# Designs tried in a protein design chat: VH-VL binders against q9h9l3. Part 94

Target 1, 176 residues: q9h9l3
Amino acid sequence: PRKMVAIDCEMVGTGPKGHVSSLARCSIVNYNGDVLYDEYILPPCHIVDYRTRWSGIRKQHMVNATPFKIARGQILKILTGKIVVGHAIHNDFKALQYFHPKSLTRDTSHIPPLNRKADCPENATMSLKHLTKKLLNRDIQVGKSGHSSVEDAQATMELYKLVEVEWEEHLARNPP

## First folded at step 3 (VH-VL)

Design U5 (framework fv_unasnemab)
Fold by ESMFold2-Fast, scan of step 3:
Formats: C-alpha cells, structure tokens, sequence
Structure U5 (fold): chain C 176 residues (1-176), chain A 122 residues (1-122), chain B 107 residues (1-107)
C-alpha cells in the first residue's frame, strides 16, 4: 500500500498580459490533514497578474519565496510514489511541469460517487467549494482575499475519504 | 484510453461553410483547453484556434488568417469541441487536427486526433 | 506575430548519429517553447515542453535546450523510429506559431 497526500496549488499570471499560469504557492497535506509542505514559490518569469482574488498571492509573498526549480524538487520528492489527491489536479501538475502516474492520481472533481453523494450529475465538474459545503457542511474560499491552499488541500483530502473505500475498489477492478 | 476523434471534413466550394467536430473520450474534457491546428498538404503546422475551459469563461483565441471567419466552441456535456468555418478560401485546404491543451504554464498539446481533411476547391 | 525560424529544413542522417535542430524566435519568448515529432501520415506528438522538459514516455536521447530567442532539439543517437519531421512551437503570445519544420531523412 502506498501513502496518500493531498495537494493544492495557487497560480499567478505571467507572460504576455498574464495569460500563462505559473506556480506561486503549493500546499501538501497528509492523510490526517497535517501540513507536509506550504511555501510561496517565485516564478522564473515576471508576474503580470497576481490574480489575488483567487490565488491570495500579493507582492509581499514573493519576498523570500522559494525559487521555482528548488520548490519543484522539494514537492516532487514528496509526491513521488504516493497516491496524490487533488481537485482539478491536472492544473496543479501542469503548473509543476510534472505528470504523476494516473494510477496514483485521485481527482475529486471527477469521482462519480462523490458527485452522487452531493446530489449532482455524476459526470459534472463541481467546484471544491460546492462539494465541501454540500458534503462536509463547511465553507471554504470565503471572502475576497483569495483562497487558502492549505484549507483547500485539507478539504480535498476529507472529500476523498468519504468515497475512498468505494473508489479504491472501483479502481482495483477498473485500472486506469 | 485517452483519444480525440475529428469529423466533418469534406470537399467544399470557396465561400461556403463547414463545421468540424472533435469528440473527446477517456479524460475529463471540461477541464482542458482545446486547440485546432491545421496542416496544408505537404506543409508545416499552423495553429488555428483555442478555447479555454469554463473557469476562464470559454475565452477564445484565433490566428489572424481565420479571425472573423472561424468560430471555436465547445459542448462540455457531450465532450465535443467544434470549429465553425465560414467564408472558406482555397488556402484553408488542410488536414485539421484537434488537440488537447492544459491550462497552467501555457500550451502543451499532449494529445492529438488523427485529423479530418478539408478541401476547398471550385 | 512571433516568427519561428527553424533550421535546417531537412537533414540526412544514419542510425547512431547525433542530430541537432535549431529554432530561432523573432523576439524573446523566455522558455515558452515546445518541440513536436510527426511521422508520415500521423498526428504530431509532444516531445519537449517548456524548452527543456522531456514529455513522459519520450526516450532520453531527446533533449531540448535554449532560452530567449535560440533553441535546440538534440537527438543524441538516432534510432530508426526517429526518422520524422520535427516542429518547434512558441506559446509566449497569441497567436501560437510553429517553426517550418525539419525533416530527418535516412541517408
């Protein structure tokens, strides 16, 4: 059996007119929700748009932020060989320039039993905020100061735990 | 299996219209940005259009050569991306590929369909 | 529009050869460049992303380097399956633009 972690990343806009999403914060929690990693990350390119309403990133967070290449090495060391849980997790992996094995990836935005528990269409992509409110009766991503990637990673792990037994059995019978 | 299947190509006269479709399977289509890329016979690749996901309001981008004539759209419920091609010109003759793109660090067209052929001729 | 100039247009090579393909952007694009391989009658395949990152499943004989305006794709020891066309693509700004392609042919 492999260990399991949950990840959530915050991205800022870089490149022309801020069109490119670049990693600016990453939080990783273990199965119990304890924080294993939480760092602000300095993109290699100039930040054009902090996207603060969603990312929670401001200029002051870039002071002493870990350079991308260093942060990436640290993060991949934690993720390698583990089951990684996330919400729309391909966006996080893209920002990390990393492709995790599909067999070890769990995306809470695309787990039909989870949507079923929330009384949502099984094939719909529901937001983390909606699923967390519906299934855990907890409000996350509140206010206008941006999201907490720690809070999001913790909520993501708790959502997965609601369907873990059922979904792991499904994946054992229907390998990705 | 992750795959993209294009359809809708054919032979059309200049000035007419065609709609191309690309059906996705084996992944969560609604999360991905989608691109159309074309290749004229014996020539190189030309990026045509891009559509972002719902989180980015389905914003669209076009190559200058097709702007105002082509429209990219998507139906997430059916996992289909479309390319509506109006006012077709002979220089639009090409094999049209659908490609999956990921949001984040820009363009990474990691999955492509086999393409559908469009021939614009009198 | 950013113009991508790719060279050479074609190269004749033998199995085991080191092959180098270059791509030059008309302005600085940082590391926002991908490399694709296309075999006759087939769709392109992503080989390298972000100038130097190897796509999963791609053999380590492929490598990318460069930043700013000058980029290189290297095949360290050419294999029979590597006879194909190669294209660079910038994604620094819309519209995305491709290089003209390099055909690697059997000598």
Amino acid sequence: as target 1 above (176 residues)
Amino acid sequence: EVQLVESGGGLVQPGRSLRLSCTASGFTFSDHYMDWVRQAPGKGLEWVARIRNKAYSYTTYYAESVKGRFTISRDDSKSIVYLQMNSLRTEDTALYYCARDLYGSGSYMDVWGKGTTVTVSS
Amino acid sequence: DIQMTQSPSSVSASVGDRVTITCRASQSISNYLNWYQQKPGKAPKLLIYYASSLQSGVPSRFSGSGSGTDFTLTISSLQPEDFASYFCQQYYSYPWTFGGGTKVEME
Scores: ipSAE 0.000, ipTM 0.458, lowest interface PAE 16.6, mean pLDDT 87

Design U5a (framework fv_unasnemab)
Fold by ESMFold2-Fast, scan of step 3:
Structure U5a (fold): chain C 176 residues (1-176), chain A 121 residues (1-121), chain B 107 residues (1-107)
Amino acid sequence: as target 1 above (176 residues)
Amino acid sequence: EVQLVESGGGLVQPGRSLRLSCTASGFTFSDHYMDWVRQAPGKGLEWVARIRNKAYSYTTYYAESVKGRFTISRDDSKSIVYLQMNSLRTEDTALYYCAREYSGYDLFDYWGKGTTVTVSS
Amino acid sequence: DIQMTQSPSSVSASVGDRVTITCRASQSISNYLNWYQQKPGKAPKLLIYYASSLQSGVPSRFSGSGSGTDFTLTISSLQPEDFASYFCQQYYSYPWTFGGGTKVEME
């Protein structure tokens, strides 16, 4: 079958008052959770707010980070033609300035059967941390120093695998 | 003075295991990503494995030819990077180099002198 | 995997000559290419990183150029200590891959 990868990106604040979310780290894992890509990424604009509590990014990570244009090329090469799994993945694609086909996109924040398995309302937007604890009995995003995008991408892939068969069947009958 | 010293090479039979060590000195080892690169007799260079630092959760990467057989690891308290080689094949015969990367760039600015691994019956 | 094709495999040259070595990637690697020098029985030494950046302590007669798929290492005026093998390496995509090497020999 078509190859599948999971992605998680970390963003920092750029632009006026740090309101623009710019890519500053990207992790991509394969179906088995092996890391295919994990780089700190230097935004083309001045960083106003590192958002360290959530991103885990500090000034030290930027000193030898991969420039955005180059990182984007590397990442897109991995994503193109594959099924891409993410959590609230619209934000990752926006930061990458990339449009991935809806038919090849899987967003674990918008899969009703996944919420159902977690005893959550189907229409609720549950956090990755909550779903991972409920369904995989695993704590992620522990501590106050920011998130690990590798850990998040791995958890996201494992969550998708819980509903993969039924969700792929649903998508085949109800194409996006 | 940056130094990388490999050890643990030797002559082993196919199917056996060998553990290589690389002891670093003269720099803050825990900040750097470390790699193993090999060179078969009279041949070119082949990248084998990579391990990142604590900031990247010690993520590891392997060449397909060694994946599942070799394991790269590190002990920051001793400034040592290891390469555990299992199920050795005659094709693994090579001089094994330890190399240091600059943070954020995948370039090898310092190499050790290498340790020789010969896999023969 | 990205295939790195290096040419020529060997070149005979005299001291003072301009030597050019070419490296071609099977797909675009932007500027993510390094050049290494290896003398017989010695470990490789980094000469140039990020396609064109000269490593500290490396003589200015060495230069790198190119981007995308085609890269060149140039030695503007060959010195006796430059007779060695040279390897390119891409680090754009896993696995990291090296060129086959170019041996610069005395004519």
Scores: ipSAE 0.000, ipTM 0.445, lowest interface PAE 17.6, mean pLDDT 86

Design U5b (framework fv_unasnemab)
Fold by ESMFold2-Fast, scan of step 3:
Structure U5b (fold): chain C 176 residues (1-176), chain A 122 residues (1-122), chain B 107 residues (1-107)
Amino acid sequence: as target 1 above (176 residues)
Amino acid sequence: EVQLVESGGGLVQPGRSLRLSCTASGFTFSDHYMDWVRQAPGKGLEWVARIRNKAYSYTTYYAESVKGRFTISRDDSKSIVYLQMNSLRTEDTALYYCARGIYSGSPYFDYWGKGTTVTVSS
Amino acid sequence: DIQMTQSPSSVSASVGDRVTITCRASQSISNYLNWYQQKPGKAPKLLIYYASSLQSGVPSRFSGSGSGTDFTLTISSLQPEDFASYFCQQYYSYPWTFGGGTKVEME
């Protein structure tokens, strides 16, 4: 048996016209939803677009933000050797410039039984907001002030728990 | 040799409480999920409760018939899993088995104790 | 909750017979079904997990088949030690639920 955590990252726009997604916040929760890590992160490139509507990040959050290299080291120490749950988690790993083994990765946007429970096509990539509303009867990412990565990580863990038994058995019989 | 030994059963009146214990030996107890399964006299098996290991934050699960009345817990330092049974009813009368769970995705029970009898009667 | 309906409740058989026990789930449980054997006065013993996987140390005369809602446990050539009760169990969703049991009795 392995430890399991859930992660959700917020990105801001850097580079030309803010088209590059750079890590600006990361939240990690344990199996019960307790926060293990939640920090604003200062990208190594200057921020062009805070994407506040979605990220919830404002200039004030960058004042005491942890530099990317230091934050990345802290985050990777938490993730290494654990089963990591996320939603569209490839984007989070890309922002972290990190490869996590597929055998220890669980992506709630690509678990057919989860979509089936939500009455969604099994091969569709459903948003975290939609799955959480349909399966947990909870509204997340409410309003226009941005998302809470803590709230998103907690919802992601709870969604995974709905299919954990079935999916872990599937993976044990069909290793990725 | 894997062994599970249940204790704490007995005769109790309705509305009372009883605590069952299951002492494990012969394996790394802290790595395993532990379950309680009961069997009423002459009847079939009914799953009662599960507790996971430390890696999964000792998460617990219960059958609907016992939710709010029973609490499963464990002490890894002593290799014991407990079942605290409150507000006992006559229909809780059964032989209570402790069973070892294998892996989170495969909750088949490969080892069972001999059971401890709980009789709830006036 | 997922209901498991097991049939027959009892079957009379002789040594050498083929015995078939059926278990039906109230909804699809994929392959997430176990089979247990229980002898009088003893704890249950795991025979088959994941619908068709034979547990180590269990004789090959025991086999499981099925998926979705319909499952079967087969004993190809009944031996004296096989007279016992048999139970299926789903682990697709909490709470885990067992079938009512099938008693295999001597004719």
Scores: ipSAE 0.000, ipTM 0.464, lowest interface PAE 17.3, mean pLDDT 86

Design U5c (framework fv_unasnemab)
Fold by ESMFold2-Fast, scan of step 3:
Structure U5c (fold): chain C 176 residues (1-176), chain A 122 residues (1-122), chain B 107 residues (1-107)
Amino acid sequence: as target 1 above (176 residues)
Amino acid sequence: EVQLVESGGGLVQPGRSLRLSCTASGFTFSDHYMDWVRQAPGKGLEWVARIRNKAYSYTTYYAESVKGRFTISRDDSKSIVYLQMNSLRTEDTALYYCARDSLYDSSGMDVWGKGTTVTVSS
Amino acid sequence: DIQMTQSPSSVSASVGDRVTITCRASQSISNYLNWYQQKPGKAPKLLIYYASSLQSGVPSRFSGSGSGTDFTLTISSLQPEDFASYFCQQYYSYPWTFGGGTKVEME
């Protein structure tokens, strides 16, 4: 079976009025929730808005951050050939400027059986926080200091494991 | 007081464009998903578009009848949601309501504006 | 798309009557159905969410029931302010769809 990892990225605002989302932290965990990668990443453009309330990123984190091009290379080496799990994962791939094959991508914000298990509409997009509370009875993204991408990646992997067997069977019968 | 106020409606020729605005007050606008719903004269309700909050990267959804022609967007700093309507058709004639989703899991659209009228006539 | 069929399209009733409105989904939508009231010249008002949950401030004479494909809105004792149109709405999958509406008219 292919190896599986979960990813969560934090973005900061760059460009005019901080409207461009640029990668500023990435966390990757393995199937068991062990951290494979967790680095602050320096965007190539000037940071206009740290978005600290959500990202947890402050100016001090940028001092020794890994430059984007180097971090991207490291991350892609981990992701390539693996099943990658994320929540609203398109945003993470966009920030990485990376295409991951749809057949190897699992988005916990778009898995009907997962929503069904949480008593939510099958095709609604539920927040990671809501699904984690409903299905794992765990509170994540607490407080006002921003999200932990490690915590989010770990929660995302655990959520996927709840529906892994039935969803992989579905995908085998209905290839993306 | 929790309030939504629509503006920007009017009379417009087919094929033209119009931009609607909806200004929110009395609540934390940035936390809520926002919807546009329309009602043709004497007819029922039709959901048009939805935009999520910043935590979900302002993801948008559209009714099939408006895909490719309408764009929903928002400005959290001003507490405004917009509906940019391009390539207007006579069947787009309706009263356009702005509505707030009450919770992330959508327990219903619990606050509505009074609506702004759009008439597309040749 | 999920089609929502309401019946009846119109009903004439008197104050004190019990009024029942039915909504049928073309596919199972679990409990993901809302009911709205719209008075002439006014915006819709949320009455019931998640099939049977009464919205804050809505009188207890309104109730919702059902799951899956068949849903009912009941007004146990019609009041003068209840003469209005009523709409069901599914939020199970995009695009969200409304029923055609039921007009409750004075007899």
Scores: ipSAE 0.000, ipTM 0.464, lowest interface PAE 18.6, mean pLDDT 87

Design U5d (framework fv_unasnemab)
Fold by ESMFold2-Fast, scan of step 3:
Parts: sequence; structure tokens; C-alpha cells
Structure U5d (fold): chain C 176 residues (1-176), chain A 121 residues (1-121), chain B 107 residues (1-107)
Amino acid sequence: as target 1 above (176 residues)
Amino acid sequence: EVQLVESGGGLVQPGRSLRLSCTASGFTFSDHYMDWVRQAPGKGLEWVARIRNKAYSYTTYYAESVKGRFTISRDDSKSIVYLQMNSLRTEDTALYYCARVYYGSEYFDYWGKGTTVTVSS
Amino acid sequence: DIQMTQSPSSVSASVGDRVTITCRASQSISNYLNWYQQKPGKAPKLLIYYASSLQSGVPSRFSGSGSGTDFTLTISSLQPEDFASYFCQQYYSYPWTFGGGTKVEME
């Protein structure tokens, strides 16, 4: 048995024209939805585009933010050896510059039974907002102030728990 | 902010080839699926092709009407998505739009102005 | 493929009018329907997603309703900038399909 956590990251734009996604916030919750980690993170490169509409990040959040190298170490210590749940989680791992084993990764944007419960085709990649509204009757990512990565991580864990038993059995028979 | 600029359209004879380009700016292009949608003169919209992002191995999808003739591809280093159109038919005459897919959903939140393709003898 | 039937194909209206556009799917698509607006010579613009969710920046006079097979786009009080074509689109099943469009014309 391994422990399970859910993660959600917020990214800002760095590099030429703000085209590079750099980690600017990370939230991690345990199986019950309790917060294990939630910090604003200072990218090593100059922020060109805060992407505030989506990320919720503003210049003020960077003043006392944890430097990327330190935050990355803290985050990886929590993730290593655990089953990590996320939504479109490849974006989070890319921002962390981290490889997590596929056998310990659960992506709620790619779980056919979850899409079935949502009356969505198995081949569709539904947004976290839509799945949460359909299956949990809960509105997340409301308004123009940006997303709450804590709220997103909690919703992601709750969505996974709806299909956990059948999906873990599927993965045991069909290892990635 | 977000901009999509299509180019490469023109007048071509049936059976010829044409390559369309769409240059993106103002967002992290490599994180998004990109689609081509066309509109024949005075007609409605028809979805043509999709390419997913690197995390999904650049998987491609095509409308049945273009499958085997059209190829969608992308260059993340240049923020460009392409549509290679071979064996063109008069029925392919349309304004071709590049559209950004809102990640995790299937709606198009940004569109370019389009590039015109006319296939005529 | 899921067929989307849109009605009417055109409607003549005056500023201040209530305009209603209907879209019918050939099978149940739950709430997986979007509405787009297209002004002459311009690209389409997303108005409503997931049947009834208003896109940011879109005026509140636009609203969507319906589920399953029958959907409606309503403009409560038509403004001069609303004379345009409107298209529904299902994203329940690949391939994505659009309605035939409704042209809202000035009387």
C-alpha cells in the first residue's frame, strides 16, 4: 500500500513573450483533503505574464514567495513514493521539472470510468470545473480572480475517490 | 493578449496541395490542443482536424471528409500549427480558421481571422 | 455522427426585441453544447459553454438553456452589435459538429 496525495499547481509566463510556464504556486492535499503544502513560489526567471485570469497570481504574491529550488525540494519530498493524483497532471510535473513514475500517477482528465459517470464520452478530456460540477454538484474556479489551487487539489482528490476502487483494479490488471 | 494568425491560403487547381500555417502568441502554445475549423462561402462551420499537446504525444484527429488527404502538425519552438492539404477538391473551398482549445474542455475560446482557400479549375 | 439542427435559419429583428434560437441534437448530449457568435467578415466568438455558462466578457442579455436534445439561446433585448450569425456546437462525441447557423438580421 502507498499513500495518496493530490496536487495542483499555478503557473506564470516567463521567457520570451511570457511563453514559458513557470511554477508560481503549488498545493498538495492528503486523501481526506487536508492541506499538506500550499506556497507561492518565486520562479528563477523574470515574470513577464502573471496570467492572473487563470493563475490568480499577482505581483504582491511574489514578495515573500518561496524560491523555486527550495519549494521544489519540499514538494518532491512529499510526492516521492506516493500515488499522486492530479488533473492534466503532466503540466504540474513539467512546471516542477520532475518525473513521477506512471505507475504511481493518476490523471483525472484520463480516467474512462470517471467520464462515464459524468455522462461524458470516454475519449473526451473534460475540465476539472466541468467534472466537479457534474459529479460533485460544486462550482470551482469561479470568477475572474483566478483559480485556487487548494480548491482544485481537493476537488481532484474527491473526483478520484469516486472511481478509485474500479480504477486501481483496472491498473493492477493493465499496468501502464 | 492571445493572437492566432493564419496564412498560406490561395487559389489552387483540383488535385494540388497547399500548406496553411497558424502563428500563435500571447499564451503558452505548447500547453494547448489546436484545431482547424473551416467555413465554405455563405455556409456554416465544419471542424477539420485537431492536434494534441506534447503530453499527449501530439495525437492527431481528422474529420472523415479530409482523412488521408490532410495532415495537421505543430512546431512548439515557433508556436505554429500547420495544415498540409493534399489532393484538394472543389469541396475544400473555404475560409480556414485556426482555433485554440480550452484545455480539458472541447470548446474553442480563441479563433484567428482565417485564411481563404479556393480550389477551382 | 451527432447531427445538430438549428432553427430558424434566419430571423429579422429590431433593436430591443427578444430573440430566441433553438438547437436540437439527434441524440442526447447532456449539457455538452456551446454557442458562438459570428459577425460579418469576422471569426466566431464563444458566447456560452456547457449549455448555460456565460463566457467572461459576454453581456448578460445572452443566456442559454436546455439539456439532452433541446437547447435555446436567448438575447433578452437585442442591441445593434448583436446582428450576427449564431452557431451551436456539441462536444459530447467526436467528431465535433455544428448547427447550420441562425442569421439575426436588421428589419
Scores: ipSAE 0.000, ipTM 0.479, lowest interface PAE 14.9, mean pLDDT 87

Design U5e (framework fv_unasnemab)
Fold by ESMFold2-Fast, scan of step 3:
Structure U5e (fold): chain C 176 residues (1-176), chain A 121 residues (1-121), chain B 107 residues (1-107)
Amino acid sequence: as target 1 above (176 residues)
Amino acid sequence: EVQLVESGGGLVQPGRSLRLSCTASGFTFSDHYMDWVRQAPGKGLEWVARIRNKAYSYTTYYAESVKGRFTISRDDSKSIVYLQMNSLRTEDTALYYCARETYLGSYMDVWGKGTTVTVSS
Amino acid sequence: DIQMTQSPSSVSASVGDRVTITCRASQSISNYLNWYQQKPGKAPKLLIYYASSLQSGVPSRFSGSGSGTDFTLTISSLQPEDFASYFCQQYYSYPWTFGGGTKVEME
């Protein structure tokens, strides 16, 4: 009954020795995988480490990036009141400095039936790359140029759809 | 100085084509998203088209009234954004503005003076 | 398409007056609304972005408020250079749409 979206964020390192993870890109897709939001985001603090191998973010992406405060407002308006799907989504919400209700949050890194379909231990935290390859026969996060948050958000939505009926029924009987 | 200069407007018959150009100077053109906005004589503003930068694969967006007839494109080496207008209608008669979007996203902070397009028989 | 309705279409005012212009969206657009000023024969000028953020170089007598469907542009003490047309614009979804405009005229 509620609308559903999937999110994936890329973070860069800020603060001492680049140890703080700051939001630098966010992609949001709808149930069908259509892009609703995809923007590079300028952190309010100096970027110490672009983490390009994983984030795909380079200095050139920051020149036209939306400042964090404005991007956060845009993103939160899209997420509010919707079921939000992500992988290890706690990290995305932390980077957004945002609390999303647990009842409306779906984390594909913590869905036991999904791991079971992938022949993985039900309570293990499996990577998005592994689950996507095993269950969708699709290679994501390929190469050394960094990850695509659009690709990751789309894969995350498709993974959730594999267990949606079963998991929503489980959550209705066992509210978080 | 930051400046946008539109050109290519004129009088054209219905069904014909016209290409508008907007030359940018005084800023790093290749980093900015660009828009075309039009204004019919004595009327309000109407957003026409948007083009993003290379980082977003030059993605384009159009108003429904022009979709399929107009094409927005850009040449970063020349600092020019174009609007190719095909199958022109009398309803396309307007002053056409080129505008730059700010780094803050989706708002037009610099505008040209506009170029007039008149579609009449 | 999201329809933007501005009111009034025109208002007559004197220097020093408080002027209020309203803009209503046909559906919720959150804060994704800009306000532009246009003087006769000139290009539009950005005044306010993201519903309430004042653009650099714009006098503090201009302010924006509202969210969702109902938005207001206020000029706290009208100056001679403020006689112009004003337009709201949503950028929540494509196509981007403008309000019909409000002309602020000398009384």
Scores: ipSAE 0.000, ipTM 0.488, lowest interface PAE 16.3, mean pLDDT 88

Design U5f (framework fv_unasnemab)
Fold by ESMFold2-Fast, scan of step 3:
Structure U5f (fold): chain C 176 residues (1-176), chain A 121 residues (1-121), chain B 107 residues (1-107)
Amino acid sequence: as target 1 above (176 residues)
Amino acid sequence: EVQLVESGGGLVQPGRSLRLSCTASGFTFSDHYMDWVRQAPGKGLEWVARIRNKAYSYTTYYAESVKGRFTISRDDSKSIVYLQMNSLRTEDTALYYCARDFSGYEYMDVWGKGTTVTVSS
Amino acid sequence: DIQMTQSPSSVSASVGDRVTITCRASQSISNYLNWYQQKPGKAPKLLIYYASSLQSGVPSRFSGSGSGTDFTLTISSLQPEDFASYFCQQYYSYPWTFGGGTKVEME
C-alpha cells in the first residue's frame, strides 16, 4: 500500500480583528480516501471570527473540541514519514506550526500538469473546487454553509492520483 | 503578451567572454525554470543550460560541452535570465535561444527569437 | 548521454498527405519526450509533450505516440503551414538531447 495521506484544514480568525488564522478543524485521509483523522480543534486564543461561510465552523463545534496542543501531536504522528498531499498546503502546515520535509510534500495547487489537464494556465494557483470540477467532474464546496475538510481532502487525493506516476518520476529526477 | 527577448550576442575572438541576457514579460517569471538552447548555422538544436526557480534553490544544469565555462543565473526582480560565456571556442558559434521551462513535464513552451554569437578570429 | 536518432532526415510530401516521423532513444526514456516544430528563421514551437500530450493551440492533426525507446510524430493530413523542421527532445536525464531533425518539404 501507499505511505501517502491527504490533509485539509479549516482555520478561524483569532488575534487583533480576527486577522490571525488558527487551526480549528483537520481531516486526514489515506490513499483510498478513508478517513484517518477528523477533529474540531480548539485554538489556544479567543476566536474572533469563525469564518463560517468558508470553514463551516460554528461556536457549537468548539464545545469539547480537541485542544490545539493535543490535536497537533495526534496529527503530526500521522504525517511524520509519509508523503503528504494538500492544496495550498503551506497554509495547513503554518496553522499546525509544523515543518514537513519538502521531499515528502505534494501541493496540488503547485503541480503544473494538473492545471494543463484542466485547460488552465500551468503556473496559476487554481482553486480546489475548479480543478475537481474540471478533472473529476464533481462539485465540492457546494452552498453557503462552509466547506467539508473531509470532502476537500478526498478530492485532493483523487486529483493527485491523476498525475502521481509522472509527478513522482519528475521529483525523483529533480529532487527538491 | 508572454514574450522573451534575448540580447548580448555578437562577434568575439576565441578565448574571450560574452554575457547573454533574456528579458521576460507577460508572466510571473519567478515561477518558471529557464533554459538556454543553441543552434549552430544549418544544424539542429543543442540544449545548453537550465536554472530552476527559488523554490528549488536556483539549481543549475549544464551540457558537458559548456560545463565549467558557462554559468546560467537569473534576477527575478528584473525578470532576466543570463548566460555568462567564458573561454569561448569556435564550436560555440550559434544562435542562442532563451526558453521558458514548464516545471513538472519539463517542456519549453515559450521561446525568444534568439541572439547570434559568432566566435571567430 | 542519451542519443536521439530521427528518421527520416528529410521527407517530400504534398498537402493532404499523412506524414510520420520516428525518433529512437539509445536507452529507455519512459515517456519523457517532447516534439517541436521549427520554421525557417523562427524559434521552435512546442507541439507534443510527455510523448503523446498535445500542446494547447496545436491542431489535432498532430499526434505523438510511443514509450521507452521508440516514438512517432504523425501529421494526419499535411497543411501548407506544416512544411517545417521537426525535432524530438528527451528530458529523462541530463544533458537533455535533441534528435537531428526532420525536414518536411514540398514535393
Scores: ipSAE 0.000, ipTM 0.467, lowest interface PAE 19.2, mean pLDDT 88

Design U5g (framework fv_unasnemab)
Fold by ESMFold2-Fast, scan of step 3:
Structure U5g (fold): chain C 176 residues (1-176), chain A 121 residues (1-121), chain B 107 residues (1-107)
Amino acid sequence: as target 1 above (176 residues)
Amino acid sequence: EVQLVESGGGLVQPGRSLRLSCTASGFTFSDHYMDWVRQAPGKGLEWVARIRNKAYSYTTYYAESVKGRFTISRDDSKSIVYLQMNSLRTEDTALYYCARSYFDTSGFDYWGKGTTVTVSS
Amino acid sequence: DIQMTQSPSSVSASVGDRVTITCRASQSISNYLNWYQQKPGKAPKLLIYYASSLQSGVPSRFSGSGSGTDFTLTISSLQPEDFASYFCQQYYSYPWTFGGGTKVEME
């Protein structure tokens, strides 16, 4: 068996009217929730909208931020060959400009048994905040100063662990 | 190298309180999760409580047998983890170990020698 | 709670023997199992983590195997210092739970 990590990224708005999502923070935790990586990341393009209400990112975080190209290399080195857990993880991979094998990807926004445990429709995409409250009795993304990607990555790993055995068995019978 | 030293154990009557301390040295205490594990005389190991580090908002976890009665906490400036034990019962009688968690496995890679708690009237 | 059933409760063995201890989980725990050794009057020592990974400084005669619900700790050639109690522990789900222990005795 392969090692497992969970990832959560924060994006800021770049490009026309700030409509492009660019990576500005990435947190990666191991199976037990210990932080393996947590850095602010400087996008190569001018930041138009910090999206602070959601991202928690402010101009001062960019002063010592790791340039995107360097951060990407560090992150990919951690993810390569591992089972990577995320919530709506396609958005994180897109921001990283990275392809991760589908067979090693676990998306907690698209695991029918997890929704079933939360009394949600099996094929619905539920928010991380909702699933964490329903299944772990924990409030995340609280307040108006933005989200913590560390907190989100930890919650994501804990949610996956609730269905890991059943879901890994399902994937063995139904390879992606 | 790595040392964990428990203290605060003793003889106490049922219904009373006791606070255990564990002083850590030889590693960066603030980076590690800390656990309490107990062992009743002549019996096996029972996990009691865990506290995570600052990066994880010092979240705590408890065995069902101690929920509501025991509180785990830590002081990173002093490298101490505490176990506040309230409403003690005779079945809480045990040798109490503090242990450092090995982050990739939740294995306990270092343990103290333990401190004895005896709950008797 | 996940129940960990360990067998045998005790085993009598001689130096040089191959000793096998088993641990069974009440539900699948993947590979999230550790093994500990405890000598009389001393704290436990981590031997094996993640079902089969040997902890640094532990002799190679110790090995772990298994996944899912059934796990085994093997001591390939028992040494005098190996007479001790052994415990498995799952860390798949809180609360962490230990097996009842196996005492390896001289005989």
Scores: ipSAE 0.000, ipTM 0.469, lowest interface PAE 18.2, mean pLDDT 87

